# VH-VL binders against Large ribosomal subunit protein uL10m (mRpL10), part 124

Target 1, 224 residues: Large ribosomal subunit protein uL10m (mRpL10), of Drosophila melanogaster (Fruit fly) (q9vpl3)
Amino acid sequence: RGKINIQRPKAPHYERARVVAVTQPKYPELPKAKSCFKTRAERTQQQQENPYNEIIAREVRNWLDHSRLVAFFHLSSITADDIFRVRVQLHKQNLHLKSYGSKIIEQAVKNTRYEAIVPLFHSNHCIVFSPDPEKTAALLRIVRRVPQMVLLGGIVEETMLSRNQLVAYAQMPGLHAVQAQLVQTLSQAPGHLIQQLQAHQNSFVQVLDVHAKNQMNEETPKST
Key: E = the ipSAE of ESMFold2; O = the ipSAE of OpenDDE; V2 = 0.75 times the mean of E and O plus 0.25 times the DockQ between their complexes.

## First folded at step 10 (VH-VL)

Design gc97 (from gc12 with light chain V53N S95Y; framework fv_anetumab; at its last look DockQ between E and O 0.06; V2 from the best seeds 0.00; counts 0 for: pae E 8.4 > 2, placed apart)
Fold by ESMFold2-Fast, scan of step 10:
Structure gc97 (fold): chain C 224 residues (1-224), chain A 119 residues (1-119), chain B 111 residues (1-111)
Amino acid sequence: as target 1 above (224 residues)
Amino acid sequence: QVELVQSGAEVKKPGESLKISCKGSGYSFTEYWIGWVRQAPGKGLEWMGIIDPSDSYTRYSPSFQGQVTISADKSISTAYLQWSSLKASDTAMYYCARQWDYSFPLDYWGQGTLVTVSS
Amino acid sequence: DIALTQPASVSGSPGQSITISCTGTSSDVGSSNYVSWYQQHPGKAPKLMIYDNSKRPSGVSNRFSGSKSGNTASLTISGLQAEDEADYYCSSYDYSSTWVVFGGGTKLTVL
């Protein structure tokens, strides 16, 4: 009847393939093993093998290390067509939506400063990466319309932010206002994120507290 | 100072139409969404739905989809809740509240509009 | 039934600490969900007391605290005062249904 059926949208194969090619991240710094077509082709056949998880985990770690904006979302049941449309919309803003298994996330961040995020990924989840933290407003404007995606928090300029702090960051009028209020937001960010993670996963509070303390020490000693 | 001011109490008969209002002030009206919450006499809170005033995007809970219409006029910073044909079961207190989106808390609430429908 | 489970009533004496529980009915809502708490005095609109499981809005007494473990959230009120007598509602965004749900409410009586 002219209404788009979101459960059964007509997305032609040729059009989808073209958009996927455009939205694929181009990350030359990744090891060749990560970009090997033979490795990719074998993933569906060897999904449970540890070597493939390790390769994907390195991809996740590289995304985390090279992105100045990382946002974490709970992802409820969503059709392939609906999530694809969201990926396309995000990619146009240099925002890269990625989905990884929780075990792969754990392997990627284990023994790194990002280990505090593991509790966020015990249920279905996705992550949005960007080299540009000024895209936070565009990100939130887009995901607001996706009921299946719920903002959990993020990392901006290596500082962990609660979802409310990310919203506040996005609401700032521009670069000058962001800089003016950044100090206050960032000074409280590790504590606020740790509180949220503690509330969700009390069994992990000890690990999260150690991580937050280590992150604060990395930031504080630099200022002397 | 963020404030939501709702229209006054209404007394209606079954089958009549009604439109109640919620006016926001003290913030950028289009920056936040407006949620609507129903409370039947002596009962708890029920989330009805939400509207983005910037383009009138709406989303309803299934219990209220097709039973009410949520709308907004951003030029006067006002959201509306409307019935085409009231039922006695619509008797309740109706609250509007500010919400960043459906997954965020309702942070500032209007004083409520009591709607009484009786034959 | 998509409502969160709360006790119908709780009572305490001035200066006592009390806790109100809120249990979700779906494991899909579990560990990554955010819970809010609202206070409603008779004849008044609800007021946000706790958001994102444990955080307080400005102007809310530090006697109010929130926590969550698994599928159960808790609101704790320390140093109970007469003005705390009200109905308390928990609320979350249900990941399965993708809309806001409320608990049935708890009437707090200060004896």
Scores: ipSAE 0.756, ipTM 0.888, lowest interface PAE 1.1, mean pLDDT 79
Fold by OpenDDE, look of step 11:
Structure gc97 (fold): chain C 224 residues (1-224), chain A 119 residues (1-119), chain B 111 residues (1-111)
Amino acid sequence: as target 1 above (224 residues)
Amino acid sequence: QVELVQSGAEVKKPGESLKISCKGSGYSFTEYWIGWVRQAPGKGLEWMGIIDPSDSYTRYSPSFQGQVTISADKSISTAYLQWSSLKASDTAMYYCARQWDYSFPLDYWGQGTLVTVSS
Amino acid sequence: DIALTQPASVSGSPGQSITISCTGTSSDVGSSNYVSWYQQHPGKAPKLMIYDNSKRPSGVSNRFSGSKSGNTASLTISGLQAEDEADYYCSSYDYSSTWVVFGGGTKLTVL
């Protein structure tokens, strides 16, 4: 019984090869793992008629209201597996990664203090929520390793922060220490603090405005 | 003050190996990443890759993937760029720069290391 | 190859305002992309002048300003001085490719 050369199996007879070629089960291409994040088109289509939009909007509002840390990210093309890994890592830190459609976000934040975030959601975005602002450093540590997630900004303790401010915040000693320093600074120079706070707000608004303007310009078809 | 100090100019022959260094000071070295940028003579800037010194996580631009190795020694706050086999086309100024992550700017730069590869 | 396009050269007289443009493809300079600008004098390392489209690092002159509209970022230098003569590079993180890209650079000559 000739040693079946497992390394170089003799090509089957032409007829057998044809039969094997024809009988090879065409395994349907495994559906490309639909990114857990529905395409914008799919999201838009589902949002038009879904009686659940209100429920989801309420959920978003609840997250916003109960979160002391909210971070906004641009999300580029990412695999379902990768996003899952990130979600798991974040979850271990009591950080909750969510993605919502733009319409849902608009509905959720309409006539609220969060209305300013709406321009951030014209593209693919995700949000991370946390009840603990002390987790900012942990959050950033995790997401830095995800090149598909780009930090855009966030809300910490009801204050809107730019991406740079958020990074700076994460580098500060614990919230209580910062608060103590803030109180000290406020006590020493109330005028300067207001300016700094206003500067931060203005900076954030500017960033948002830039985002909004850029989105508007992309929608203007070049009237060739 | 944040400072990145790079190793001195190198003159090498094709086929030789080279490792250049970038030492950071004035900040927590492990809190920021180090990017490397190439500038060929009379040419523009080219981003090569980046390293997280905290655990030596690295990412390369496609053009430099497999061409160079980026490493770091956090104990001495130093990042490295190395070639196993230099080519004449590797002749360039090489800069290290601090970068918080991929999407953040290169905010502080080393003085550059000139690498000349000539037969 | 994702490329940011800059004019090769720009010139101006002292005291004038000049603008350097940086144009990317829609994928390179999208609505969420941040553009940075670097100044490089001959034989020197680049210096960050503008980040996040319009923000100035500490120590950078207020004569330098950045803006972004659509897929075009702009660096404006007001009150042009001789010391401003340098190469200027725009840069952005490409969200799609997930690496940093530089423009081709613009040589600014002060006449």
Scores: ipSAE 0.835, ipTM 0.924, lowest interface PAE 0.6, mean pLDDT 87
Fold by ESMFold2, look of step 11:
Structure gc97 (fold): chain C 224 residues (1-224), chain A 119 residues (1-119), chain B 111 residues (1-111)
Amino acid sequence: as target 1 above (224 residues)
Amino acid sequence: QVELVQSGAEVKKPGESLKISCKGSGYSFTEYWIGWVRQAPGKGLEWMGIIDPSDSYTRYSPSFQGQVTISADKSISTAYLQWSSLKASDTAMYYCARQWDYSFPLDYWGQGTLVTVSS
Amino acid sequence: DIALTQPASVSGSPGQSITISCTGTSSDVGSSNYVSWYQQHPGKAPKLMIYDNSKRPSGVSNRFSGSKSGNTASLTISGLQAEDEADYYCSSYDYSSTWVVFGGGTKLTVL
């Protein structure tokens, strides 16, 4: 009755190995002293011998192309348990923490508008991807408790932003309340639409002013 | 209408177990964490620890590690603070409070639960 | 023991401005740490008055202001009123130790 099959390896050990295995695969190295020039066959063989770099580079490109928010961080020394906890917290907000080698990042962004990001990856780093640019404030809130993650900059709606620009973007008033108020204002009967557009244009401007002032005065996490 | 409602005052003897509760309402319970704070009679505030109700991740102050258990039942939006064996030194007011996570301020507080442990 | 140091008591007359200090090591009250302030009337739960060093929650009077310089945070109450008589606690999160620290508290007496 004591039949026990332990198939549950230690999470911290496997989590660190999993992260490293995904981000920085190793491949065979050829001796450099024997050949100054590579033949067509040697180039083909090298590409065939390290297919994981190309697969991972495609993953990075897919994330870059389909994320409306991308943030770049310098990553200082951090335990596997702590970074795992951060990854879980970010994932709850639809924020996806990834790490990739510099060579893979170079391969992923070659001949794209994002080539300028390559120097950011000379040091230890991580990247956060999200389809939700409105999550920028939540991202910055989470990482402020993680001094090992230092914001370098990001991409919002395909626009490169510096660190200061991304922080400023995160502090802008939320557009959801303005959008919801506009929908409520336009819920009136269609027969008065032209007349109401003039009145609601003035109301919409006033709502934007109120929301801007409220966000200037209000501090997270409370509403006004 | 964020509200944290704690269970009523308790009078216990040393060695007894106790579990006090903190029920959150007016917000998404699993979006925020619940911290616990002790205040001995006439003394200051001491942070005890915190829980993320979404996955029961906990963190304790070193002063309280191993002395209490923090838990939550997200299906009823309730967090708990539990002792397996009370000491007279556990006599205090206990507050729950909401935090976005452990690095954020305690923005909404429960009314407190007075725990009295006497022989 | 790492602690945030506050004066045990301060006093002032109605209409005056008073300042309560909160001093710690660089890991407790440093440039990367956020300081919050809580007001507690006798027999009641604490109330958050200031967060992120200087920001006020909605519903807190603008007579309350906070600042931080070096390893010292300050809570300033202008136009002192009798209802301000309470205990005041500073608090900070220490990222290196990963737990929350409260100061010892300051009893404010309005003369």
Scores: ipSAE 0.008, ipTM 0.514, lowest interface PAE 8.4, mean pLDDT 75
ESMFold2 (binder alone), look of step 11: mean pLDDT 91; pTM 0.937

Design gc99 (from gc7 with light chain V53N K55N; framework fv_anetumab; at its last fold request DockQ between E and O 0.17; V2 from the best seeds 0.00; counts 0 for: placed apart)
Fold by OpenDDE, fold request of step 12:
Structure gc99 (fold): chain C 224 residues (1-224), chain A 119 residues (1-119), chain B 111 residues (1-111)
Amino acid sequence: as target 1 above (224 residues)
Amino acid sequence: QVELVQSGAEVKKPGESLKISCKGSGYSFTEYWIGWVRQAPGKGLEWMGIIDPSDSYTRYSPSFQGQVTISADKSISTAYLQWSSLKASDTAMYYCARQWDYSFPLDYWGQGTLVTVSS
Amino acid sequence: DIALTQPASVSGSPGQSITISCTGTSSDVGSHNYVSWYQQHPGKAPKLMIYDNSNRPSGVSNRFSGSKSGNTASLTISGLQAEDEADYYCSSYDSSSTWVVFGGGTKLTVL
């Protein structure tokens, strides 16, 4: 019984060799281990994909999707105690004050109908969310007494409003949707809207344009 | 139409007290705030402070803190600016103006009240 | 503290376009501060001409326009008229200091 040379196995019969060659699992070339040396740029990009940031971004989206009233504020330096007091006051009215980093906001609203709000978040900002658009007046009453909070604008019933339009909306009686539309119609002398939007040249105009574009895209039936 | 009407010109001596008024009409007086602005003769505009007439919440510019008192009577839609003891340096035109909040413009102005303090 | 700097005087001929600048010294003026412009004729109360950088109140002539770039706000008066001769003040709210600031004013002369 010939010593099976384990070191030099006899070449399998031609047919077996063919079968083995064909059945050899072509192991996909192990993806070339992306060299552990991720460029600083790649590391920075991966750091941007921090699972934590994703979670927070989802939270932001959730707030936006479930809020019928959203107000944006510039927030100057304020004490923790003062902001806490404001938060409590707002909370009593079912208004929710949140603060997020600009990067988180960008991530949250990317490729969404809210993408136009990104330019508003170049500095320290806070956002107030509410499921009730009727709370606009209450919101404004509270925040206008906070000197460090500057109203920039908001969203009411999915409509972007300037700060002046928000104030006007809060002062109008009746159906909130109609109010929002009326305020837009009254305030939007084409020139006035442009001017208000131009005042924040890069921020609100872009937001409204994006919003308008998104609405137009939704109304364009895919001609299948 | 929104209108702010101020009290008439005042001539006073140093050390005297003074209270001038600003009456609002044509809008809901308690929905807007009233700011006061000083203008010394030949000088620029100086923001003095602001009041919420709804509850008389007030805030002053640092330069005017403790120097004047701003008050309001919402029942008669009137805001006030008062001095306990006038100085010659208080000689100026004083304007009241409607302002929704701190960051909103002074959109309607009173005609001004000239206060002259001379010995 | 935010200071707003305006030129002391500007002049123009009837029909010309002139621009008055208002420059904030604080970095905060650049991004979120709303600038207003007021016109004041001699012996009269100031009148709001521009608010929120570029908005015109009702009743204000379309010859008046406002813009803001960085820390500098600008008031432009086109088609200059004799009646435009006045003092012009820019104003902004300083949310850090929590008070309203006025510029030093610009005297506009129509030549």
Scores: ipSAE 0.877, ipTM 0.948, lowest interface PAE 0.5, mean pLDDT 87
Fold by ESMFold2, look of step 11:
Structure gc99 (fold): chain C 224 residues (1-224), chain A 119 residues (1-119), chain B 111 residues (1-111)
Amino acid sequence: as target 1 above (224 residues)
Amino acid sequence: QVELVQSGAEVKKPGESLKISCKGSGYSFTEYWIGWVRQAPGKGLEWMGIIDPSDSYTRYSPSFQGQVTISADKSISTAYLQWSSLKASDTAMYYCARQWDYSFPLDYWGQGTLVTVSS
Amino acid sequence: DIALTQPASVSGSPGQSITISCTGTSSDVGSHNYVSWYQQHPGKAPKLMIYDNSNRPSGVSNRFSGSKSGNTASLTISGLQAEDEADYYCSSYDSSSTWVVFGGGTKLTVL
């Protein structure tokens, strides 16, 4: 991460400088922990892996930033044909099934509000992204027929939802526009107001116990 | 209120057919699955399989595949469990229960249907 | 291939706390699994007491709590009452077999 976020020296450095100063800018340096006996192939592979990891991490960040619906699943062993069929079914609904390494997810959400999702990725997993939160019901209908995929939770309109909250959200299609506005309002409200609303609609003790004991998101009650 | 009401107890002889029912009320019947659970006398609970009443998607535990048929009639909010030829080993309590999907809990249970098959 | 192990019986006196264990593997009681607990009185249907490891359904007393650590889930009953005497089952969805599994059950006796 330091390597990727630190500007590397460029070949034309002196071509850009005004020729009035002799001091050079500080360059990014290789980590001191590198072995002095690394082969050419190991060095090349390490550098290529680092840039590829950052490119993929930026892809994940872009999906998170541009998706109003994100759902997280545990993924058991599944044939390539079966997962391809699921991906095609989801794609027809503007639902995009992706899978990334846990390290890439950690890198992608570092210093973001989504850091809390990292524990979900300690096991085999996949993620579904969509710009369309109204597709939540379609997503769940498709995936619940897939024995190898287990819903862990999701994000709707920048608010983290437990798997039970996501199911409740999907079951109220006549309120989707109102639900999206409520989620937006809650995500922008002061933290104290959000806690008070959650306490009145939820068992406040249960929410605290879930947060303290589980690695899953807090549950909210069904609206209406 | 969510309720699952099952058909009454049955006493049968080996080789006879049987169809027991589970009627759901107080919720949208086609939004949830119905699962079937067996409990042999004095024994624990055993998941048999599920049905999605909306389109009759079914899936059976391997122990029960080909041994029983799960079906539903969504127009009357009713799921069924049936045998074409009962065995004495089918003597058990049979429960239906509501389930969102495989990994979700069985949140509401029917009262159970006792099936007794005398040799 | 029995994956969920519960003690056959547990006993306690009124007012005490007791804990029932449910031990499995990483595929059924692992970090990604959601364990539920059911109470069954003699002659009655099971009742959901705990879901998603530690959540209580509406109408279930806060004397019942659930937890999970490693590959062991636990149901704890505080302030034990005579009416708590029942059989208790844990359940999970096994990610390797892709089937629902139950524990063998634990008979709770209130002394």
Scores: ipSAE 0.791, ipTM 0.911, lowest interface PAE 0.9, mean pLDDT 80
Fold by ESMFold2-Fast, scan of step 10:
Structure gc99 (fold): chain C 224 residues (1-224), chain A 119 residues (1-119), chain B 111 residues (1-111)
Amino acid sequence: as target 1 above (224 residues)
Amino acid sequence: QVELVQSGAEVKKPGESLKISCKGSGYSFTEYWIGWVRQAPGKGLEWMGIIDPSDSYTRYSPSFQGQVTISADKSISTAYLQWSSLKASDTAMYYCARQWDYSFPLDYWGQGTLVTVSS
Amino acid sequence: DIALTQPASVSGSPGQSITISCTGTSSDVGSHNYVSWYQQHPGKAPKLMIYDNSNRPSGVSNRFSGSKSGNTASLTISGLQAEDEADYYCSSYDSSSTWVVFGGGTKLTVL
């Protein structure tokens, strides 16, 4: 059950919470009336780079740079309650499930060694981050019970691995030195993951192209 | 070497119960799941369901939910497929195969168990 | 449609190349769907020939290759040999329906 018993917005508030909210160094409130003063700028802003996207892209880049384990999943339709349960199970293992839009992922990885992952995120996807590569086995045990999540691949110790290579890594008995050596042996063909990602991109682009063409043909309004 | 060995062919009458087996060897049995696939005479392959032998978690295809029971005994590295009451339409070859989970290929297959149900 | 569509039969001569197609619906076959191919000789269990669209298991001849474009996956067999005569099945996991689907199968005849 995901029912909350909140009966009205922002009530009751404690004075402590009010004081903290007032004193926090946040962006100043922009009241609706005052935002009308910038109506022309707001319309231009709708077509400009969103500053919020840059902030989140930096967050994604920070996660990528400071995580020794990153796993990529396709995510089919799943209820908020089900994904919340998965997040809780993962968090107990220091595994952090994040969902980001494709544009934000693209901005985060552009001009980096990870740029090849962009095609994975053209449909509903999520990413799991952890500073601890030893948690790969725990990650896969949890996700195996979530049929809406499909493992696509990942990055372990800065090395891109296919989903089969991640499974092999997870099955290893656990000295760090043995695992680091095996990552290198499993990654003898890193081009396999890149080739797989390119195949996904081509397949997805073709599906989107067909869908866009179908929408264009159907969207011609006929006045009767 | 990974190997799945299935029980021998069965000839049964409608209404009888049956339990067939699939024994894994050459790998850690609880690390992989076991899927079951049906092939009716002269027909193609149908996925029936899957079991995690480590805790007997099961999931079935809608066509087979309530029609069969999948179980496993990890102490003897064996998975089972069973019917409480057989029908003539259950006549088929039944394969077990190893899968990491739902989304992974069936990488090693048993030799198959032929089940014939006739009066 | 839950099942994947394959031609019922294909044929070729020794030394030629043939391709078997496997088509899903546009909603079921996307960039996230992995396709596997299985070979089944008469009276035998299926054998995995290709997994994750294009990868070969150890022990499978390099004459077998897989590809995927749009809604269609393809199995290509080069240098066709008599022992390649078999039924071939494609398969995929559909995360929306949450079960494994198979194609109808293609009978390969080597003449």
Scores: ipSAE 0.729, ipTM 0.875, lowest interface PAE 1.2, mean pLDDT 79
ESMFold2 (binder alone), look of step 11: mean pLDDT 91; pTM 0.939
OpenDDE, look of step 11: ipSAE 0.863; ipTM 0.939
ESMFold2, fold request of step 12: ipSAE 0.006, 0.043, 0.642; ipTM 0.491, 0.540, 0.844
ESMFold2 (binder alone), fold request of step 12: mean pLDDT 92, 92, 92; pTM 0.939, 0.941, 0.943
OpenDDE, fold request of step 12: ipSAE 0.874, 0.875; ipTM 0.947, 0.947
ESMFold2, look of step 12: ipSAE 0.015; ipTM 0.524
ESMFold2 (binder alone), look of step 12: mean pLDDT 91; pTM 0.939
OpenDDE, look of step 12: ipSAE 0.860; ipTM 0.935

